# VH-VL binders against q8wyp3r787to878, part 7

Target 1, 92 residues: q8wyp3r787to878
Amino acid sequence: FQNYLRVAFQEVNSGCTGKTLLVRPYITTEDVCQICAEKFKVGDPEEYSLFLFVDETWQQLAEDTYPQKIKAELHSRPQPHIFHFVYKRIKN

## First folded at step 23 (VH-VL)

Design i01
Fold by ESMFold2, last read:
Order: sequence, then C-alpha cells, then structure tokens
Structure i01 (fold): chain C 92 residues (1-92), chain A 118 residues (1-118), chain B 108 residues (1-108)
Amino acid sequence: as target 1 above (92 residues)
Amino acid sequence: QVQLVQSGSELKKPGASVKVSCKASGYTFTKYAMNWVRQAPGQGLEWMGWINTNTGNPYYAQGFTGRFVFSLDTSVSTASLQISSLKAEDTAVYYCARYRPYYGMDVWGQGTTVTVSS
Amino acid sequence: SYVLTQPPSVSVAPGKTARITCGGNNIGWKSVYWYQQKPGQAPVLVIYYDKNRPSGIPERFSGSNSGNTATLTISGVEAGDEADYYCQVWDISSHHWVFGGGTKLTVL
C-alpha cells in the first residue's frame, strides 16, 4: 500500500473520478502529476497540480514534495482526519 | 478566536499530585488531538503525548507512561494533565497544544508552571 | 530513539540573514516543523512541512530540508526576531513527535 496512491481527478464538467496509482514510495508530486496527466488525458497539464484536501482546506503540493511520505505521516499521527489527494486545475 | 487557556501556577511538595487544565474555545474541541509538552527550567521542549479528544484515548510518549494521566471533560471543552507522586524533576512549564492535521501544533496554551520542592 | 540536533545559539546583525540548522539522520525524509518561542511565552508555529508558512508569518521566514539537515532562514532579521527556535519532526517508527534542543537567536 506504500506502493499505491489514491488520486481523485476533479474537472468542472466531468465531476470527480478516482484512480489508484501504482507508484514507488519516493515518487515526487511532479511525477504524480505527470502520471495523472496521462491517466486522465488532460491536454494542458501545466494548468493542473496535485492538491491535498485536509481539514476542509486545500493545499497545493509543491513539485518537490513526496505524497507517499505525507500519506504515511498523516495516517500514523493520532486522531487522523480523512484527507484526499486531488488532481485539479490550479485556478479552479 | 481560537484559544487554549491553562490553569494557574502550582507549588507542590514531593509525593503530592497536581492537575493542569487546558480550556479550549473558538473551535470544535473534539475535532483535534490535544498534545502535552513539558519544558524544564532553562531547557527545551519535550513532547509528553496526545489525547484523542473525540474518544478520550490517550497516547503517552516513552518516559511518560507511569505517573502522567491525560483526561477530558468535553462538556466544558477541557483537557487535563494529572501528575501523581510528584518529584523535584517534574518542576517545569507544562503546555497544551492542539494538533491540526498537516499544519502542526498551531495553537498553544500560555503554559502552567508546576514547582515541586520541599 | 530519533534525535534532532541544533546549535545552541546564533548571532546575526540587524538586517542580515539568520540560518538555524536542525540535524538528524535522514531528516530529508521527514517533514519538519519550526517553532518560535520568545522569553516567557508559549511557542508559535512558523514553518510546517519543511517550507510552508502559516497565515500571519512574514515571508522573511523560510525553510528547507535535504539530506541530514533542515534549515530555518530568516532574512532581514529584526530585533523582534530574538527568540528560541525549535525544529520538530514526527517519527513514524516510534509514533513520537521529536523536538530539537533549541537555538537562541540573538540580534546584535
């Protein structure tokens, strides 16, 4: 499961779909975005980023962060909240 | 406005007990875990553990599994730290701090000084 | 268990840049938080997840984390920045928050 990352794709007119990605534990956010651009077939990938939805807020993840590390940390800390990784437009 | 307000300073003898309270306001108390952090005079911060504010289940850091008890009264949005069988080495400032997922310990109480001496 | 090391003090002239280090084995694979504590006061969070600022923390505060060293950088240092600074990580293996020993920043 450290080899898997659930990512939702959010688009204005298509709603929200999700995929479970097979990824290495040390994959960067930049690499996840590249995989998402291919899997979700976006035509303008530079307009998208990976976001963390946590505690009812959105955080755009910097390209040099590690989503699997964030996931492992958030799951291991006491009283965890539900959180989501979401591939979506930066300005939407 | 989000606030944590702690009870006042305590002067105790060795062998006594003390209860430090931490009252939360301005947010949903049961949504965020409460941490306890110790700072001995002139020394750094030392994490003592967490309490799950929804279930009341405590988690104690190594070294704090004996005489230290975390508890809650959710009807008044209050977390408490009780220290039994006080020793001189328990002399410190004790802080409560909420953990906001991802964002860290973003709100701290003002601290409660506990002094243990003969 | 996991240990974070910080220099006990750093001195910087007003207007210059302070760099406060936090050493730990493979700390680059942990997410680092930084806290500012002024004398007689509770700590205040100034950096989360290596380099993000909470609301209200000036842009002069920045963070980095790579290899065995995380660094808090304060540019344009002011007298009001005099404080103790603590790094912190969550250690997944032990399920512990770990603090560094703290660094006193003095502005001459």
Scores: ipSAE 0.713, ipTM 0.919, lowest interface PAE 1.3, mean pLDDT 92
Fold by ESMFold2, fold request of step 24:
Parts: C-alpha cells; structure tokens; sequence
Structure i01 (fold): chain C 92 residues (1-92), chain A 118 residues (1-118), chain B 108 residues (1-108)
C-alpha cells in the first residue's frame, strides 16, 4: 500500500470524510497537507495539519516526516494497532 | 501507574533452567507486545524478541531460537522468559519492555540478574 | 544484519553541548529511538521517531536523523546526564529491533 495513503478529514461542520490518495513513496507530510487542502477544499490551509491518531493519542506530524514510512513501520512492528492519518485543524 | 516488576536475581549452575517473570500493572496487559532485552556484564543492549500478549505468539530474534522461551499468564498480567540448559554466557541482566505503537519501548522492568557459574 | 555504530565514549564539559552519533546505512530512512541508561538502572526512552521527546524529558534533549547519521544532542549538559546512550531502529526487512553498541557520556 506504499502508493496509496488513506487520509481522513475532520471538520466540525463537515463531519468526517476520507480519501485515498495516490502518492509517491517519499511524499512528505508537507506535500500531503497541500494535496489535502485542495482535495478537501479547505479555504484556510495554514490552520490545518496532518495528524497521526494512534493508541488513543494525537500526534501532529512535522512537515519533513514521511507518512508512507510511518505506515510501513507501524504495520510491520509487533502487535499492530489500528491508526489513522487525519487532516484537521491544529487548534481543534 | 504503568509499571513492569520483574522477579528477583538468580544464581544458577550450568545445565539448570531459570524463569524470569515480568508482572505488568496500570494498563491493559494484552494490548501491547512485550519485549525481552539482554545485557551481558559490561556490554550493550541486545534485543531477544517479543511476545504478542493477546495471542501468546512469540517472535525470537536471530540467535535466540533455541533455549529461550517466552510465555504469558494473562490472568495475572505476567510475561515470562525461560532459559533452559544454562551456559556461562547466559550470565546477564534480562529486561522486559513493553512496545507502545509509535512511541517505542516506553516502559521497562527493573531488570533481573541471572548469574551462571560453576 | 542491520548494524548501528556508535562511538564508545564522548566527553563534554558541564554546561556545554554533547553530540552522540549513531551511524547506519540509510539510517535517515529509518526512525530512530534513543535510550539513556544510568549505572545500575533500566534504560529510559528519551527520543522517539528521530526527534520527539516523551513527556518528562527536558527540551535540552533533541534528535536529528539524515543520510547515514542520527544524532542525539544534549545541550547544557549536567553531571546527572552521565550515562550510557543507545540508539535503536526497527529494521523492516528483518523484523528486528536493532540497538547501537552504546556511548558512555562523561561530564568532566
């Protein structure tokens, strides 16, 4: 699943929706955020970031991280947990 | 509070067996894999493998597929390491450590010293 | 299989910055964890995923990872930072956690 990245969009007024992105293996979090701003039609992209929801916690991903690498590592490690990449407001 | 408490140190002769226990508290034991890590005297950390605490399925690192057995008793939130046919080179401190997804080995037991001497 | 190389020791004066390196082939494409082990104690996680601090770890601990080198940086070094430091990665291909050999940090 290295060429695909599922991202949920979380917004108070829009509810939750998701899209499967076709991405290059070395896509950065910064690039994913740019794609998400367009795909989810966000008017204020500077107020959003990509987050990892894992083990009931939220982690804001730095712009220079690689979501596909994180996905591959988490899937291969022992006793894997469900996790989600979520595009959402930083202050929310 | 999240904690791993290991059994006390052991002095054994070559050829004997030992069982090191690791009791978890303060979290859902079956949610996180348990790792075992060896540290020989004056040496670094060496990963031995893990056990899936929900299924009981172990995974042994290269070099630990013989005399080393991981097991669980989930009724008392305990993981165990059994070493059979003890050799002098098994002398080490043995740690249990839970793996928390994304965060790594975030909680460690205090270590159990196993000494194997003639 | 995958090997992490650390210097055996690093000495730094109090109040200065310590830099502990962890070398590995393409380690910049792996996610690095760092552990501190004081004498007679269990290891403590100080950095996860290259540069993130667990709660309770001072901001003077930081990490970086690119190319073939990951670095743990400790600014404003204190005597209490004397410890062994281990880097660690998950190697996807072997399904192994791999530790570096450890670096003894001496504050003098």
Amino acid sequence: as target 1 above (92 residues)
Amino acid sequence: QVQLVQSGSELKKPGASVKVSCKASGYTFTKYAMNWVRQAPGQGLEWMGWINTNTGNPYYAQGFTGRFVFSLDTSVSTASLQISSLKAEDTAVYYCARYRPYYGMDVWGQGTTVTVSS
Amino acid sequence: SYVLTQPPSVSVAPGKTARITCGGNNIGWKSVYWYQQKPGQAPVLVIYYDKNRPSGIPERFSGSNSGNTATLTISGVEAGDEADYYCQVWDISSHHWVFGGGTKLTVL
Scores: ipSAE 0.737, ipTM 0.923, lowest interface PAE 1.1, mean pLDDT 93

Design i04
Fold by OpenDDE, fold request of step 24:
Structure i04 (fold): chain C 92 residues (1-92), chain A 118 residues (1-118), chain B 108 residues (1-108)
Amino acid sequence: as target 1 above (92 residues)
Amino acid sequence: QVQLVQSGSELKKPGASVKVSCKASGYTFTKYAMNWVRQAPGQGLEWMGWINTNTGNPYYAQGFTGRFVFSLDTSVSTASLQISSLKAEDTAVYYCARYRPYYGMDVWGQGTTVTVSS
Amino acid sequence: SYVLTQPPSVSVAPGKTARITCGGNNIHFKSVYWYQQKPGQAPVLVIYYDRYRPSGIPERFSGSNSGNTATLTISGVEAGDEADYYCQVWDTSSHHWVFGGGTKLTVL
């Protein structure tokens, strides 16, 4: 589903703690974070960000990026890759 | 040290065949797909396609079907490009490049010059 | 097919800032990769996903992508930055990697 984004909370293997969010194609990471803050009921959203976990590496996504763009491109390639969006605390 | 080492320069006649090899080291070969990129003299980069190093399934870009064959020898972490029925227009430098998820083509071979001349 | 348009050449004095553009229809909705290629050498990835630098790439290199134009910015240009630069995107419609025509950066 193009308009859905699976986001894990705090860890990659969140299991049932992850949520599937309704995210239109060009909603920014900033807006996605707001959705995550609400859905995961965090009290200090300023300490959280959206991360991409792919190939055993973490990438904190800039606020003006498009998570659905990332998802679409990775899924549209001939060779599929496993990746995760993770809403988690920013490390100091 | 992650690197791709390609075979040496080739000089061929029209109609002949050539096989360019690309040996990977420093990482798990089957973990990342291998791209092939062509660059004609004085021209830009042209994506030829890639091969799934785990399944061996090749994907050829438009214009690179028929005479171009991607293959693997996983026992020696080597990807190969074979071009048959060579034409003068096939004269170019051919690169192999590892595809890493999200990061793109992050490691390149040094290139192999293939010259097709009568 | 998707087309990326780059200026054939850009010239810049040492220490100044070079900006290399990559035009494409709604390119802002694509992820742009940039490669540096020096004469006789293989391309080197310098920017991935519009703005991020691989390890080993100086902070002088930055990327942006908005509207119909992606831009590679090289601040404090050095003689060693003289090279051809290529932008690249994945065309989801044709399932192809598409390169721009390349830009030759000359350091005056």
Scores: ipSAE 0.856, ipTM 0.953, lowest interface PAE 0.6, mean pLDDT 96
Fold by ESMFold2, fold request of step 24:
Structure i04 (fold): chain C 92 residues (1-92), chain A 118 residues (1-118), chain B 108 residues (1-108)
Amino acid sequence: as target 1 above (92 residues)
Amino acid sequence: QVQLVQSGSELKKPGASVKVSCKASGYTFTKYAMNWVRQAPGQGLEWMGWINTNTGNPYYAQGFTGRFVFSLDTSVSTASLQISSLKAEDTAVYYCARYRPYYGMDVWGQGTTVTVSS
Amino acid sequence: SYVLTQPPSVSVAPGKTARITCGGNNIHFKSVYWYQQKPGQAPVLVIYYDRYRPSGIPERFSGSNSGNTATLTISGVEAGDEADYYCQVWDTSSHHWVFGGGTKLTVL
């Protein structure tokens, strides 16, 4: 239920991969990034962040946000759109 | 570019009906839910509910499950609010507003004033 | 249903910082939207998801959400910022959008 979060990993040096993470309902974006760095075996975790892709746009998620809250809100609102959480490099 | 244009102000007697239209342009009408919001004179904003513009399924907020009907004409990208058995307390400005997922009610119509008097 | 509480009015001198509060039980577990409404005009979205600005909204508008209070902050207040400001959340349990009662910002 609320204990799972699907995260895609976007990187040029590998194919498209994704993992379903076992997470607590109040996990922060910061903690999700920590888990992703380990699970996807990135060597430079400070160069990555968690992003939300929704309605053809990207939003970098601040470290003190709650992905499970975002997921629950987006699913409960009428006429929902497909969205993705993506762990990827920060682009400047 | 993205715009919601509402029908003009209405003056009605108690017991009549009114239909407020909201025409969308500059985007795919059926992609985003349409909300209706009421604002009585000197009062705040009150959400009335929304309609799924792809399926036509309405959802009415508590207190708006009676005389208020949301409908669509997708051939002309138009959402409508019909209010039957008008009462003096229905005097308000009525807004349509598009909900964009994640981003909120990002585009609003100019509002339609409905005055119920006499 | 879920209730949002705003002060009815806030007065701020030009060039100073206005802070408009939105109180709600455990509002930090909800995502807050803010709208500006000038007299005779439709509302305009100024903050979404607690802290982000739509395109065209000046950087002097910012938002925060912690505990039971969300706050809209307007730095360097200008006369053109005089308006009513409404907070809004989605209440997942009731499937309702909920607006606060509104706060009139006066620039004096």
Scores: ipSAE 0.723, ipTM 0.916, lowest interface PAE 1.1, mean pLDDT 92
Fold by ESMFold2, last read:
Structure i04 (fold): chain C 92 residues (1-92), chain A 118 residues (1-118), chain B 108 residues (1-108)
Amino acid sequence: as target 1 above (92 residues)
Amino acid sequence: QVQLVQSGSELKKPGASVKVSCKASGYTFTKYAMNWVRQAPGQGLEWMGWINTNTGNPYYAQGFTGRFVFSLDTSVSTASLQISSLKAEDTAVYYCARYRPYYGMDVWGQGTTVTVSS
Amino acid sequence: SYVLTQPPSVSVAPGKTARITCGGNNIHFKSVYWYQQKPGQAPVLVIYYDRYRPSGIPERFSGSNSGNTATLTISGVEAGDEADYYCQVWDTSSHHWVFGGGTKLTVL
């Protein structure tokens, strides 16, 4: 009810499926990737990472970043923009 | 090529008004908020606020809620800063800067020097 | 409101490493941007989101953010790096962009 993070899962030409994760405010990208590997049942988790899609660009998130911080900052900043957190293969 | 071009320097007397313009090119003007930043002579950068270029709604930082007015003319992709009842303390360089989501203030105008002197 | 503190100046010999600090309470929970301003010019973004470089910024520029201190690191400093450097954060609680006071980097 309190701290949720929506993450889309992208696999070979998928139309994206998504899950809402219950997370603590200070969860790291590394921890999110671990949860995603389990929730999306990937067999090769080292080939995946969490990405931010924003303003028509992709940014791979470093393991020691905080997705909830990014979400809060983007929601509160100037002109609203749509963004997505996406768990996907590092090479596509 | 994304660019912000500001109007030329202004010399004004105390009590007058000035309008600084910032013309955008090379991108969709209404997609990104426009910020205004002040820099007094020999001093640091001071954020004045921003304007939503899609709705025209401004937000003024603390201390800039009175004599400072942000406005738009979207037909010519231009944001403007008007300063009324000018004081000597308003002498500064005024910058416009667009905010690109996640990436920050990635494009700045060249600055407009406003000098208030009698 | 949220305050960022920078040293007024830093001097570094050519070819050495400059470290410019930006102090703020719990700054590791904020995302830090760095701007370079050369004399008579507008600021230029050199680091976004603590550590990433915009296109065209040399790899010798890097950033870090931990605890109460964010740091801009310039390795192999050159005379052309002489400038004022400003850190900046978005303060979510006040909905304000906040700049540090600036640091003058002198190469000599």
Scores: ipSAE 0.676, ipTM 0.908, lowest interface PAE 1.4, mean pLDDT 92
Fold by ESMFold2, last read:
Structure i04 (fold): chain C 92 residues (1-92), chain A 118 residues (1-118), chain B 108 residues (1-108)
Amino acid sequence: as target 1 above (92 residues)
Amino acid sequence: QVQLVQSGSELKKPGASVKVSCKASGYTFTKYAMNWVRQAPGQGLEWMGWINTNTGNPYYAQGFTGRFVFSLDTSVSTASLQISSLKAEDTAVYYCARYRPYYGMDVWGQGTTVTVSS
Amino acid sequence: SYVLTQPPSVSVAPGKTARITCGGNNIHFKSVYWYQQKPGQAPVLVIYYDRYRPSGIPERFSGSNSGNTATLTISGVEAGDEADYYCQVWDTSSHHWVFGGGTKLTVL
């Protein structure tokens, strides 16, 4: 569980799928994006980023952030809430 | 507009009790935990604990597990802090603050000054 | 038990850059929140998760977190920025929110 990160892949016209990644505790968002590009077989990885969906909002995660840290903090804080890590196209 | 409105300031004698109320408006009260934060005169912010607004389960920071009681009245979207057996050291401003997941304590009440003086 | 250390005061000339530090053991493993408190007022959240601004906070407010130090940076400091600033983290192991001692920013 500690070495796992669930990531949803969101693509227009392809629907939304997910994979559970085996990762080290200090994996960066940059490294997660590289793994996602391989696992979800995207041809244009520079057009994608990792996002956090939480409390009905989106946050693009900077490359030097740590998804496992975010997951641990959110999971331990009151009160229970749903959040997702999503690999999807950048909107800018 | 999302707001937390606290009850008015209190002047109390040592040994009395006080109840500080915090009424929420503009959002679903039971969705976000309510925190209590103390600030003694000229001092910094001190986290006292939180209450789960959906279940009513409180959690008290170390040092606040005795005379301090968090409670709810969800029918009026209100969280309350009761302090019993008041001491001079309880003189402070008491804030309520909601925790929004990921975003932190994004909304605070205006504070309630409790003064304990003989 | 987790401790955050802030300098008690920082002075900066108008238009210059203020940097307010928040020291903690391995603080880069924690996500830092910053609050601004003006005299007689409640705190206001200005930075969440190390570097992000809530809606309505000017872009001249920014944050960073590396090693044992998190920093709140205010560029183009204005007289209206004069306030106390508190850093805060969630300590996952103790399930506690922890505040730093606060820093008084003076704009001279």
Scores: ipSAE 0.703, ipTM 0.911, lowest interface PAE 1.1, mean pLDDT 92
Fold by OpenDDE, fold request of step 24:
Structure i04 (fold): chain C 92 residues (1-92), chain A 118 residues (1-118), chain B 108 residues (1-108)
Amino acid sequence: as target 1 above (92 residues)
Amino acid sequence: QVQLVQSGSELKKPGASVKVSCKASGYTFTKYAMNWVRQAPGQGLEWMGWINTNTGNPYYAQGFTGRFVFSLDTSVSTASLQISSLKAEDTAVYYCARYRPYYGMDVWGQGTTVTVSS
Amino acid sequence: SYVLTQPPSVSVAPGKTARITCGGNNIHFKSVYWYQQKPGQAPVLVIYYDRYRPSGIPERFSGSNSGNTATLTISGVEAGDEADYYCQVWDTSSHHWVFGGGTKLTVL
C-alpha cells in the first residue's frame, strides 16, 4: 500500500478541501479521523466521521476499518471508479 | 431492474465448443467488469476470471486459460464465454456476475448449465 | 495460493443465531464478501466489505472480520435461510478472487 491517503474535508459553509495524509498501510479509520480533526482544526471531532464516496453512494466507515485497504482494492480492479474519502459531519 | 440474463442450457459432445451469453440490462453495461464463475455439480463456486467491459480486455484465472474465451458485444450489452474442446469435467453451471467496485459481485445471471457427455 | 476455509456444514434451530466462519491467513487485512446460494439458484451477495449489507438484505445478516477469521452471522434464523454460504476475498498475490469451500446451513 502507498503511504498516503487523500481525504477531503466537507463543511456546509466552506465547501470541500482536500489534504494528503501520510499514513501507514493499515491505519484505522479512527486514527485517520484523528489526523483529520487535527489537520482540519475540527473542534468537535466526535460529530465527524470518515465516509467513502464511490459510485454515487456514501458509506460511513466504521472506526476499525482500513481506508488504505479500500483504496488498494479499488485500485486493483479492472474498472475502478473514482472514489473519495470524505471527512464530514455525521448526519443527524 | 438491473439483471443479467444468460443463454439456455447446453448439451455438448466432448471436443465440441459452446458459447454462453450473458445479457445485461438496467444499467450501463460498460461501467462494470463482468465475472465468470463456474460451479461443477455438487461443488463450490470457482472464479474463472473477468473481462473489462469497456476495453474488452479479459483476465483469466489460473486453470482457465487456453480453451476459455471471454468476449463482448457491447452493442447488445452482452458478455460471452466460449469454451472450446469441451471435456466432461467442463460440465457445470456457469454464471456471469457483475462486479461493482467495492461492492462485489452484486448481480448474477441465472446460470447456464453446460453438460458435456458422449 | 490463498485458501479460505469454511466448515462444510452448520446447523441451527429456527430463531437461533447461526455463525459461519471463513478462515484465512491474515484475512482481517482482506475484504471479505459473502454470498448466499439456495438450491438451484444463483448466488446472492449478502455481505460486502466484511460487514455491510446490500440493499434488500435483512438486518439479521451481519459480518465481521478479525484476525484470521471472518464470520457471517445470521440472527433469528428462518427456514428460508437454509442455503450454501460462500466467503470470498481478493488474493493480491495471485490476482484471483478466491471463494471458500462453502458452508451448508441447515435449519433444523
Scores: ipSAE 0.862, ipTM 0.955, lowest interface PAE 0.6, mean pLDDT 96

